# Ledger of designs, part 15: VHH binders against o14958

Target 1, 349 residues: o14958
Amino acid sequence: LNFPTYDGKDRVVSLSEKNFKQVLKKYDLLCLYYHEPVSSDKVTQKQFQLKEIVLELVAQVLEHKAIGFVMVDAKKEAKLAKKLGFDEEGSLYILKGDRTIEFDGEFAADVLVEFLLDLIEDPVEIISSKLEVQAFERIEDYIKLIGFFKSEDSEYYKAFEEAAEHFQPYIKFFATFDKGVAKKLSLKMNEVDFYEPFMDEPIAIPNKPYTEEELVEFVKEHQRPTLRRLRPEEMFETWEDDLNGIHIVAFAEKSDPDGYEFLEILKQVARDNTDNPDLSILWIDPDDFPLLVAYWEKTFKIDLFRPQIGVVNVTDADSVWMEIPDDDDLPTAEELEDWIEDVLSGKIN

## First folded at step 4 (VHH)

Design a05 (framework vhh_7mjh_2)
Fold by ESMFold2-Fast, scan of step 4:
Structure a05 (fold): chain B 349 residues (1-349), chain A 122 residues (1-122)
Amino acid sequence: as target 1 above (349 residues)
Amino acid sequence: EVQLVESGGGLVQPGGSLRLSCAASGFTFSSYAMSWVRQAPGKGLEWIGRIYSGGSTSYNPSLKSLVTISRDNSKNTLYLQMNSLRAEDTATYYCARDSYSLWGKSYRFDYWGQGTTVTVSS
């Protein structure tokens, strides 16, 4: 979160047809900003300079990692952009081996650093002790998978590891080779359990042992959980993963007693409705987005000093919010569920 | 496939009124917020206002007394009503498909019309 002062060293290079092949060979991971041509307009020039400084700061913080940082001008390097398949100006692309990842998070130095650090980590975390099982069980706000395998040389573990690479860094993959850990988590040999965020019980993936393709397919079919947390690293991708043109948005500050209690109510609603494919609640903790709080309050005409839940149109943010009187207790899970169903069915508004 | 076509521009006297239209095709018009943007000769783009899918509006505070934005979803048409026109309102007027997201007033205009020219002169 604390960044050093920029030291003045240029670590971000302009990518061209002349240097492209050399740059790709030098780095394990390449962070590429595909930008619109810089016009003579002072506002456009200033915005470009601000983004360049963000990339320079990220490059400085990560200078001891094998990560390259480059910029591609859409007009000057049109032939190179077409060759590489870059078609969206203003986008960040990360090249990792044969994989091209579009970064859909906030263009901010801290967000980028965390995203890139997660990408360079091993795709599977090994759990070998009771303490590590407790740490695993405390992770409730991510999609997570855990598999039990004979060893890392197992063909089934290798398929699992390859599947994990497809979802890094958004989905957390864990494995154990320890019988005691597997017994505590009720895992059978070559079994993989899939955890939706905030759920008490996992889903055992059927038909073990699995191929890479079978695991990837299962995860893709279960990526929209009943309750999920909005993260700065994936906020644009999450917003575009709407259900029928809307999001059900819940604001709750986990650090506040009222927000914590409301989140527990949201978890209960989610647990009671895992079989409803039309229910997907997006939880936003305002503490994660301090610069957006005033904007959200003005746009939605709501008070974020207390929990809120509403239905938001993904195209223009037109919205309907549940009335929760500040003098009354929070709604029950049943009251909240009924309100959501009434709004989605068109009985309200 | 997505097309936005502005019309209704022309010469108007100071103090006069004009209604601009924008005909939309190739997308579900009723699901999108729409904006009006103008560019005076030799100047940058200036946002005029936005109308949400539900019909609520938001205006540039400097222009709110001059303009009214409306839409007719049955005709896939966006309108800009301008009253009490001044010489400084001479500009090319564009309609744009707009996304007002949770991320603030960063305007994502993914499709633009070709513009219609309004000249305010005696």
Scores: ipSAE 0.017, ipTM 0.386, lowest interface PAE 7.1, mean pLDDT 83

Design a06 (framework vhh_7mjh_2)
Fold by ESMFold2-Fast, scan of step 4:
Structure a06 (fold): chain B 349 residues (1-349), chain A 123 residues (1-123)
Amino acid sequence: as target 1 above (349 residues)
Amino acid sequence: EVQLVESGGGLVQPGGSLRLSCAASGFTFSSYAMSWVRQAPGKGLEWIGRIYSGGSTSYNPSLKSLVTISRDNSKNTLYLQMNSLRAEDTATYYCARDSYSFWSGKSYRFDYWGQGTTVTVSS
C-alpha cells in the first residue's frame, strides 16, 4: 500500500463530554489518542503535531471505513478520561463495541492501518471448504484456535465467539460447522484445538464443551509459546513477557536462504521442546523493523545481515550471542539447544 | 502517591561542579529506568541521560563526559553529577520515571516527573 500525500483535510476530532455520545454511536471503531496537555514549549508542540499528522494520514487512508479518529486532552477532559478508564497519557486506544484495546505497536501510519484493518474483521473466521482448510494450515506464525460446532446458534459457539473477542486481533480464532472439514482436522463436536505458532499438531483443549471463561483462561495460560514471531503491532506487549528481564532472541530474514534455513532449525528446536516452560524463543525478522536494524546492530554488536541467536538481559543492558561463522554450516537443533541451556545456566557469559 | 523530588540546585560559578539528587517514593524504584531532563528559561526540554534498573547508563552525545548519572536503590535516590558548568547550563533540572524500551532505544513515556530544581550559573 502506497500512502498518499496528506490532503490537508482535518479528519481527527477533539473528543469532549459534549460530543462523546454522538461520536461513539457514529463509528464501528474509534481510534483515540489520549495525550498529555500541550505545553507552550515548541519542541513538545512539534512532537504533538507529528502524532496528529500520523493520525490524519491514517484517517485519510481509511476514510471509506466506519472508523473514527479522535484526540483527548488529559487535563481538559480529565472527567471523560476517568469515565472511560484511560490511565496512560501518550497512549492510543481503540474502542470497539464494549471493548477498549490499547495499541502497543509503533506509532507509524502503516502499522496502525494494518492493525485497524485486522480489528474491523469479525472475531471468528468460518471455514467451510477443503480449500479454506489448506489456507488455515498455511498460517503458522500466529497462535490460532479452531472449533467445531453444530451451528452459529450453538451456546458453545457463542461462548467461543465471546472468548475470541478478548484476543482480537492478536490471536486468530476459526470455526467450522461442516462435518467434512471437522473430519479432515480430526475435530469432534464442540472440540477446540489450540495451535502454538510453527506447530503442525495442535493441543486439544481438555474438558469440552467450554464456557467463555474456561477458553479465556486456557488461552491466557498458553500465550507464551516455545517459538513466537515479533510483530510491529505488538512489540511492547511482547517485551512485557520477559522473565526477570531475560529474553532468548533469534534474528533471521525469512526471505534470505540462510535465514529461512535457520528458521527451520528454530522450528525443530521448538517442536522438540513444547513441554519446557522455561524455553520461549522470540524470532525477529529484521525486514519487519527497518528503523531498528541500525540500533540493534550498534547495541548488540552483531551483524543482522546473517542469522543470530542470543540471550538479552534488559535490566543490565547486556547480551550474549552465539558464534555462527560466515564460512560454517548453521548450528544443528541439538547444538542450539545445548548453547541456550549453557547460557541460561551460567556456563557461558 | 508516586512522588519524585529534586534537590541540590542553586547558584554556582562558571567552571564549578554540582550534584543534584532526586528522591523517589510510592513505587519500586529499583525496577525502573530513570532519566534527567533540563529546560533553560524560554527554551525546550533537553534530555540529559538515563540510568537503567541494572545501573548501566546512556547519555545525550552533546553532553559527552561532562555529566554522570548514578543511583542508590537502598535510598531510592537518583543523582546527577555535573562538571565544568557554563552559563548555558542555567536551567530547571527534572528527574523522570522512564518507560524506556531497551529493545527500541526509545522512551515512549515519561510517566512521572519531579517539580524541578533550578541551577543558575553566573559570572
Scores: ipSAE 0.239, ipTM 0.544, lowest interface PAE 3.2, mean pLDDT 84

Design a07 (framework vhh_7mjh_2)
Fold by ESMFold2-Fast, scan of step 4:
Structure a07 (fold): chain B 349 residues (1-349), chain A 121 residues (1-121)
Amino acid sequence: as target 1 above (349 residues)
Amino acid sequence: EVQLVESGGGLVQPGGSLRLSCAASGFTFSSYAMSWVRQAPGKGLEWIGRIYSGGSTSYNPSLKSLVTISRDNSKNTLYLQMNSLRAEDTATYYCARESSTLWGSYRFDYWGQGTTVTVSS
């Protein structure tokens, strides 16, 4: 994204009991910053202004969209916050229809723009050509679903679209109405295939046709994949979704040949262990987190210029890392599996 | 009451040098790691580097050859020395106190007000 210079126009509105009903009706999407009371302290005021500038810049970039940007003071508007279900001061909430989505990512203009653009888009992307099937097949680092339906007017497509709204934008929903595309993807009428990140083959969701509730429940039961990518837009929520107080963390820079190869090894381990509910590997691409690279290197005492895998305690970041030879030899899938089994057996933490 | 106040910003010519200061008060400065972060107009925050309580430093590899971070614990002051400045170094520069969380520079618990550096002929 090529960001413009901030033009100085105030596009962020203070939300209150007096104006919230009108504001909610005006916008398709409402981005709401629920903030601590702004004190008379100059430093606190400046920190607030910095976040306000981020919101102003995002509002400027997206001013042609029906997206509102508002702030709610936790002290002045405590009654409104309670009514709307806001309980985390310092958080961003996105209101879309009757849904309230907490933004658990980096408070940065580019991250917010991408997140909001994904949210305002149609919840389902339609696939109608061979090129679009190829593009769909190249998406490997998200949970994705694809369904085959008669048309947009199908009651089953509408249920699928409603289900998609529950998970936008972190889970990607696709549909096709074309018999040729469906045949290429081995989809039967009203069938939905569920793809875990990095898996070779989908899972056909059983008992078609589906209600919205059936699709939502299936997705919720399959949200912790064996291998997942840490994303800036949901990094805090992902980190809190730990197993037994730890995360198995793999650092690999996908744009680097060694990192790319290590990711392929991680994919193989994940594919061989999809039935293990105790295994969840969190892949972090250091390129996504430039502000954290040097901090992580010092905290974990590792070199992020090369692939790494370790176990990290969620609370205090105490960690143990697999030794990978200095001569750029990567562990085999079998060696990695053995190390992970040792982690899961409690031999490491 | 924790306060961080940056100073030393201004207009500088390409190839020039500049030293920024950050005066800290309201906490035991010597016990905390401190960072410098910058934001160019219309861009996101870019972490420059940190200095630990003991004086050891860690830098953004992209900026390591251009900057030096130091501190004077007796004066509660943090410094950023910048050399060979280019137009792309035009930004607002912030000092920040690091939290004790895993997220480090994404979870600074206190920031300064910022000081603007403009690199222009």
Scores: ipSAE 0.015, ipTM 0.263, lowest interface PAE 6.9, mean pLDDT 83

Design a08 (framework vhh_7mjh_2)
Fold by ESMFold2-Fast, scan of step 4:
Structure a08 (fold): chain B 349 residues (1-349), chain A 121 residues (1-121)
Amino acid sequence: as target 1 above (349 residues)
Amino acid sequence: EVQLVESGGGLVQPGGSLRLSCAASGFTFSSYAMSWVRQAPGKGLEWIGRIYSGGSTSYNPSLKSLVTISRDNSKNTLYLQMNSLRAEDTATYYCARESGSFWGSYRFDYWGQGTTVTVSS
């Protein structure tokens, strides 16, 4: 996504108890920055101005969408903030209908644009053609679900649609009403298949047909896959979803041949270890986090031009990294599994 | 309630050694990186070094030969061993918990009240 030069138009408004109800009625989606009171300190003022510029640029890019952009001062509007459930100063909140969604991603224009575009879409994407099946099959780095239902009027489809609303935009829900599409995907009537990221075969959710609550419960129990991608729009929530105070972190640039090959090795290890509840590998593509690359290289003393895998303490970022030779030899799946086992058994920490 | 309590300061002769302790409570001590920081009279804060949750250490290069940082997670205690003390090592010594982050910029989110070390004959 190419960003234009800011045109100078003010598209971000200050939200208050006086204008709150009017603003909510005007927009389908409201992006709200809940900020600390602006102090006279130069550094704090500059940081506030930079975030305001990000919001202005996002508002410009998404002009002609029914998306509002507002700011709330934590001191001036404390009563409004409490009423709406805002408790973290410096945070972004998105209001969609009766839902309040805290944005747990990087405060960057491109990340916000993609997040908001995903949120404004319907919770369930309908697949009705061969080309759409091919597009569905290309999505490998998300948790995705697909269900086959008789029609939009089906009580089972409505349960599925309601379940999808609980996870938008982080988990991708798809449905089909077409028998041909269902046959290509081996879906029986009212069956929902659950795809972990990077798996080639789905898990058929047992005990069809499902209630909304049954689907929500199944998804919540399977939100920590064996291999998952760290996404800028969900980075803080993903990081807090650790196992035993650690993450196994794999850095690989998918667009680079070595990174691509390393990701294929990670996929193989994940596929062979889906039954291990103590294993969760977090894949990070450095291209998604250009502003963090220098920090990570300095902090971990690693070269992110090359694939890396390590164990990182969630609280203080203390880490141990697997030695991967400079001679372009990547570890085999078996060598990687042995290293991971040493990490999980406590031999490496 | 997070608390850090330093102890072990006092008057020391030049060339002497001293071990400072920092007793931590109110949080999972074993999960946090901890730092030592000092402030000489009339001067700014000077970072001495840190110890990560796993026990690895990082020191101010100017002080590395004179100090050793260690921890005992079973006692929730952080230590600073100082050897070959000089008059210029006279300072108030603080332990601090790092709000260390995968996302950048380590900051100290909790400090002890400090313990004073005076190096004088």
Scores: ipSAE 0.393, ipTM 0.692, lowest interface PAE 1.7, mean pLDDT 87

Design a09 (framework vhh_7mjh_2)
Fold by ESMFold2-Fast, scan of step 4:
Structure a09 (fold): chain B 349 residues (1-349), chain A 121 residues (1-121)
Amino acid sequence: as target 1 above (349 residues)
Amino acid sequence: EVQLVESGGGLVQPGGSLRLSCAASGFTFSSYAMSWVRQAPGKGLEWIGRIYSGGSTSYNPSLKSLVTISRDNSKNTLYLQMNSLRAEDTATYYCARESGTLWGSKYFDYWGQGTTVTVSS
C-alpha cells in the first residue's frame, strides 16, 4: 500500500446527537472511534492526537470510497453511545448496514485501510478460472471456505452468502458456478469445503445442502485451528481466546531464512497433531507488528529477530520460552513436539 | 526533567544523505526503547521506526530501505541515518521515548522539540 502525505484536510467528524442521523445515512461504511475523554495531561493528549492522525490518513487514502470517519467522546456523548451500543472505550466500531463490527486489530493506518477495503467488498469472492483457483490455493494462513453452486440465484448460494456476512472480513468465503473449477477442487454440487490454516486437505462439510444457520454453527465450532496466524486486524480477539489462560506463541519472520524454516517446522507439527483438541499455536510475524516489537522484546525478554516459541499468560504477561542455542540448528519437529507436550501437561509454566 | 533534544537537520540536496541525533537526559536511556517520528509541513505524524534497548530495530515498511536507526547507550544518544533523500522527506523529525504500557504500547510518553530537514536544490 502506497500512502500519500497528509494533505491537512479534516475528514474525521465529531459525532453528536445533532448530526448522527445525517452521517449514518451518508456513508456505506462508518468507521467510529469511541474514545475515553481527553484529559489535560500532555501524554494523553499526544496519544489521542496520534490516533486522530491515523484516522485522518486512512480517511484520505479512502476518500473516493463511501466510508465515513467519526469520533465519539464517551463522556460528552454517553447517551448517543448507549443508543448505538458502544460500551468499550478506546475501541473502533464499523457500522455496515444493520451490522456493528468491533475492530480488534492494531490501530495503524495500513491495517485499518486493509480491514475497511475487505469489509466494503462483497462477502463472497467468485472463482471462475484456472488462474483464480491457483490464487485460492496459495492462501494458506486464513480460515477459508469454498462452495460449488448452480448459480447466484440458487437458494443454497444465498444461504452461503448470508453465512459469509457473519464472518466478514475475518474468514474468507469463496464460491464457484463453474463445473471445471469444481472438478479441480473436488467439489460436488452444493458442497462446501472448509480449510483450516496451513492444513494439507479441507474438511467437506457434511449433510449438504446447508442452511445459513448450519454453516454459521459449523464455522463457529471450528474457529480454533491447530496453527493460526495472528493478523493485525484481529489481534486482541485472538490474544483473549485461550485454554487455561495460556497461549503457545511462535515468532518467526517469514521473509528471513531461519524464520521461514521454523514456520515449516511449525506447519509439520500442526499437521501431525490435528487430533489434539488442546493444541492451538499462534504464529506471529514481527514484520506485521512493527509498533509492538519493542514492547514484546522488553516484556518477554527475547530477541524477535530470530525464531522463538513460548507460553504466554495474556492476563499476567508471564512467559516461558524454549531454549534455542545460538550456534545450533533449529529444533526438530520431534523436539518441538516434546516441548509442547511438556507445556500442555503442566510440566512447563 | 526528562529531556530529548534532536539535532542534525538542515538543507540537503535530493539524493543526499543525512544523520540526525537525539540527545537524551533525565532518565536511564539504556532501559528504554526509542522511536523516530516525522511530520511534513501541514501534515500528520508518520512513524519511522524504533530501536529496543538491546539494539534490535523495527521500521515502517514504506521507509525500511531508506533509513537506519542506531543508538549509543554510553552517550545517551539516538541516531537516524537517512539515504537517497527526496523532496517528500522534507519534514520535522522527532525522537520519542516509549511508555511501556501493556498490550498496546504504540505511543510515547516524552518527545523532543524536533529538527527540520529540507530536501531541495
Scores: ipSAE 0.007, ipTM 0.189, lowest interface PAE 9.4, mean pLDDT 81

Design a10 (framework vhh_7mjh_2)
Fold by ESMFold2-Fast, scan of step 4:
Parts: sequence; C-alpha cells; structure tokens
Structure a10 (fold): chain B 349 residues (1-349), chain A 120 residues (1-120)
Amino acid sequence: as target 1 above (349 residues)
Amino acid sequence: EVQLVESGGGLVQPGGSLRLSCAASGFTFSSYAMSWVRQAPGKGLEWIGRIYSGGSTSYNPSLKSLVTISRDNSKNTLYLQMNSLRAEDTATYYCARDYSLWGSYRFDYWGQGTTVTVSS
C-alpha cells in the first residue's frame, strides 16, 4: 500500500448525540475510536494525536468508500457510548449495519485499511468451478467453512450467511450451489464442513440443517486450533486468547527454506496432536511484522534470522526458547513434541 | 531527569538535504529505542521512524526512501538525515524515547522540537 502524506483535511469527526443518527445513515461502515478523555499531560496528548493521524491517513486512503471515521470521548459522550454498547476505552469499533465489531489489531494505517476493505465485502464467497475449488483447497492458514445449499434463497443458506457476518473478516466462509463442486468436496445438501488451519481433513458439523445460533456456537467453540497464524489485524485478540497464561510461539519465515521446513514440522506436530487440549501453537511469520522484528529480538533475546520456538508468559513476556544450534539440522517432529511437553510439565523453565 | 534536545532545523531550499540531531541526557541512552516524529503546521503528528538500541531501524513506509535514522551511543545522540526535501516536509521535528509494544506508539519523553522550513 503506497500511503500519501497527510493532506491536512479533517476526515475524522467527533460523534455526539446531535449527529450520530445522520452519520450512521450516511455510511456503510463506521470506524469509531472510543478514547479516554484527553488529559492535560503532554505525553498522553501526543499519543492521542498519533492515533488520530493514523485514522486521518486511513480516512484519506479510503475517501471514496462509504466508510465514516469518528471519535467518541468516553467522558463527554458517556450517554451515547452506553446506548451504542462501548465498554472498552482505547478501543476501535466498526459498526456495520446492526453489528458492532471490535478491532484488536495493530493500530497501523496499512493494517486498518486491509481490515476495513475485507469487512466491506460480502461475508460469503461462492464456489462454482473446479478452479475455484483448487483455490479454496490452497487456503490453509485460516479457519474456513464451506456449505452446500440449494440456492441463495434457501433458509439454510441465509442462516449460514448470517453466521458468517459474526466472524468477518477473521474467518473465511464459502458456499456452493453446484452439485459437481459439492461432490468433489464430499458435501451433502445443507452440510457445512469446518476446516481448522493446516489440517488435512475437515470436521463435518453435526446435526444439519443448522440455525445461525448453532453455527455461531460451533465456530466459537473451535476458534483456538492446535496451530494458528498470527495476523496483524487480530494480534491483540489472539494474544488475549492464551492457554493457562502462556503462548507457545513459533517464528518461521515461510519464504525462507529453513522457515518453510520448520513450518512443515509444526504442521506435523499439530496434525498428530489435535486432541491435546494443552497444545496451541501460534505461528508468527516475521515478514508480516517488519516493524516488530527488532523489538521481538530484543525482548525475547533471540535471532529471528532463523526459526525459533518458545513459551511466552502473556503477562510479562518472560520466555524460554528451544536451543537450535547454528550448525545443526532443525528438530524433528518428535524432538519438538518432547521439548514442548518438557516445558509445559515444568521440567524446563 | 530525562532530557531530549533537538537541533539542526532551519530554512532549506526545495531539493536540499538537512541533518537533525537529538542530544539525550539523564538516562542510559544506549539501552533505549528512539523515534522521530514530525508535525506540519495545522496538521497532526506523523511518526517518521525508530532506531533500536542495537542500531536496526524501522520507518514509516511513506517516508522510507527520503530519510535515514542513525545514532551515536558514545555521544548520546540521535540523528535524522533528510534528503530531497519538499515544501510538504515543513514541520516541527521531535525526538522521543520509545518503549512501544506491538506498534502501540508509546513514548514517555519528548524533546521540545526543532523547526524545518522548506521554501525558496
């Protein structure tokens, strides 16, 4: 994304009881920064201005989309905040129709632009050809669902589409109305298959046909897979989804041969341990976070030029990392499993 | 007491170059990441880039080709080299001590700023 210099035009407006109804009607999406009262402290004022300029740059880039950008002061507009359901000061909310979506990603202009562009699109992608099936099958690093329905007018498709809206843009929903595509994917009429990231086989969601609520509940119960990719647009939400106060973090650059090989080893460990409730590995590709690489190297005391795996405490970022010597081959899946088990059992700290 | 003092600002012709300095005192400079931030007249703050204690740098993608950040830990000094200056680069430039996590833009100490004016 080629970002322009800020042109000085104020595209981010203060939302109030006087203008909120007009603003809500004007835009397809409303991006809302619910902020702490700006204190007289200069540091706090400058930090607020930095976040404001990020929003101004995003508004400038997306100027010709039907996306509004607003700010709400938690103290001045307390009544409005309660009416709209805003509870967390310092949070970014996106209003899409009747839905409120909290943004828990990196507060950076490029991340926010991509998030909003994904969110304005239709929640379900239709698959109608063999080529599109191949593209679907190549998506391995997202939670994805695919359903087979009679048509767009089916009550079961509408329930599926409504469920998809709850997880956009974080989870990928697909559907087909084509019998040939359904046969290729072994889908029965009104059946939905759920794919965990990096798994070879889907889980057929039981008890078809489904209500919106049944699909939403199933997905919520399966959002912490054995192996998942950290994405900039959801990094804080993912970090809060810890298991027993820790994250197992694996750094591997997919475009590098060693990183690619290490990722294949991680996939094997995950596939062999899908039933282990104590195992959840967070894969981070450093190429996705160029501005955080040096910070992570300093904080964790590791070299991200090579693959790494460790256990990180979510509260203080204290960590322990597997020793992979410079002159040695990468660990085998068995060696990696043994190391993880030793760390989780307290034999290594 | 932590102090950051910027210098090197002034009037420069379009297409020219300028190097800004930031003198740090009152803390172990070599142990902290440092950032440059600017504010054009009538506009908001724009983050330029940061340099970590070890010397690696991260830049605002819109500015990366125009600026270089460096540091001299022996002199407790941070530098911003700017090339091919345009009228749009007219701003007050600040240095800041940077303890940001996950791209949070967290700065605890700021300099008073030095003004750069690009005109003929």
Scores: ipSAE 0.000, ipTM 0.373, lowest interface PAE 11.8, mean pLDDT 83

Design a11 (framework vhh_7mjh_2)
Fold by ESMFold2-Fast, scan of step 4:
Structure a11 (fold): chain B 349 residues (1-349), chain A 119 residues (1-119)
Amino acid sequence: as target 1 above (349 residues)
Amino acid sequence: EVQLVESGGGLVQPGGSLRLSCAASGFTFSSYAMSWVRQAPGKGLEWIGRIYSGGSTSYNPSLKSLVTISRDNSKNTLYLQMNSLRAEDTATYYCARGYLWGSYRFDYWGQGTTVTVSS
């Protein structure tokens, strides 16, 4: 994504109790930076200006969309912040309708643009053709759901659409009203299938038809899949979703042949172990985190130019990594399963 | 109270050199790994490098030939030496203390010092 030079136009507005109702009505999405008070100190002012420039650049790139950009001073607007549910200074919040979404990713213009573009899209993508079914089937690294409904006016479709809004843009919701598409995907009327990342077979959500609350509850109970990708836009939230204080972390560059092969092995391990509630592998593609590569190599004492897998303590980053000698082939799925079991059971430390 | 204060930024001609300092207080500086991170206007954060308490360093491969990180534990001060500066090195430079996890966020940041490379 090539960004233009900032044109100097002020597109980011200070939000206050006096203008917030008018601003909320004007935009479909409101991107809000809840910031620490700007002191008279020149250095603090420069830090604030740099974050403002990021927001101004994003606003410039997206000016053709109905997205507003605002700032809220934590000290001056404490009452407004409390009313809207803002409690972390330095955080970015997105307001969509009556929903408040905290941005838990990298504060960078390209990351923000992609996040906002995904969020402004309709929460449900409609599939109506064989070609679109093929595109749907190629999406493997997201949690995705697909439902078959009579029409957009169906009360069951409306419940599904409302549920989708709770998880946008992190979880992908699809629907079809076409009987041919539904037959191809083995969907019965008002049935919703849930796909874990990298799985071949979906789980048919039981007890159709569903309320919004029933769909939301099911998705929340199935958000920690056996294999998932770490994404820059949700990296802090994902890291805090650990199992008993640890993460099983796998590094593999998908664009590299060895990384691609290792990811295929990870997928096989995941598919063979979907019934194990204690197994959750976090895949990290180093290409998504260029800022952290050398830091991770030093912290974990590993080489990220090649695939790696280890068990990491969430609090202190103490870790154990599988030994894969440079002259050896990548481990088989069985060898990887055995190693993970040995580490988790305490046989290896 | 933990504090990190950067200094030494300013306007530099292309091809020039500049040394940044970071004064640390409120914690046992010698026990922590320290990093330098920069942010160009309108762009994301770019990690420059890390130095451990013992003096060993690790650098972003894209920058390692252009920068040197050092520290003086007796003065509680972190340094960044930059050589052969180009227009694309224009950024705010931050010093940061490593969090215990250390790979997803830093627990303390300085206010930053701005470097502008222009003729």
Scores: ipSAE 0.000, ipTM 0.180, lowest interface PAE 15.1, mean pLDDT 82

Design a12 (framework vhh_7mjh_2)
Fold by ESMFold2-Fast, scan of step 4:
Structure a12 (fold): chain B 349 residues (1-349), chain A 118 residues (1-118)
Amino acid sequence: as target 1 above (349 residues)
Amino acid sequence: EVQLVESGGGLVQPGGSLRLSCAASGFTFSSYAMSWVRQAPGKGLEWIGRIYSGGSTSYNPSLKSLVTISRDNSKNTLYLQMNSLRAEDTATYYCARDLWGSYRFDYWGQGTTVTVSS
């Protein structure tokens, strides 16, 4: 994505109790920066202006979309902030309908553009052809759901669509109204299948047809997959979602043959252990995080451009890494599983 | 109540030098690694470097020759020395407490702005 130079037009407005109703009606999405009061100090004013420039640039790129950009002063608009559910000063919030979403990614123009474009689109992607089924089947590194419904006017489709809004853009929701597509995916009428990342087979959600609340609760209870990819846009949330104070972290560069092979071994171990509630492996592709490679190598005392797997304590970042001796052979799935069992049983600390 | 407060930003001539400071309070500063991160207008976050509790340092290879990170544990203060500044170094500079290197910097300062005029 090539960003233009800022054109100097003010597209970011101050939101107040006097104008918020009109602003909310004008836009499908409202991107809101809830900021500390701007002091009279020139340095603090300059810092505020630079963050405003990032928002102005994003607003310029997305000006043909129904997305509004606003700033809220925590002191001047404390009453409005409480009314809308803002409690973290310095945070970005996105309002979509009656939903308030805190942005947990990098405060960067390109990340924010991508996040907002995903949010403004329909929460459910319709699969209408057998060729589109092939594209759906190639998506392996996201949680995804697909439902079969009679039509978009179905009350069950509406419940599904409303559930999808709760997880956009982090979880991918798909639907079909086509009997041929449903047959190819083994979907019965009003059935929803849940796919964990990297798994061969979906889980058919029991007790169809579903309410919005039933779908939301099922997804919340299944959000911690056995194997998941770390993404920059949700890395704070992912790191806080530790299991028993640890993360099992696997580094593998997918574009490298050894990394690719190691990832396939990780997928096999995950598939064989989906029923273990104590197991959650976080895959990190170092190519996604070039800014952090040197830091992780120094902190963990490992070479990140070869496959690695270890256990990291979330409080102090103390870590233990599996010995993968030479560039001769990667561990087998069975050897890796044995090492993981030793970690989970406390034999490795 | 963890607090990180950056200072020392401002306007600098191309080719000049500048030292930024970060005052820490509300935690045992000497026990934690600390990082510097910057964000240029319209760009993503760029990690600059880290200093460990023991004083050893690690830097972004793209910036290694241009910056030096140091700390004074008796003053609870972190420093970033920058030399040979370019227009491309214009950014907001943040200090962060560095528990684990996945942008899980659990506390950040408000940032200090460096503008390299051209």
Scores: ipSAE 0.000, ipTM 0.150, lowest interface PAE 19.3, mean pLDDT 81

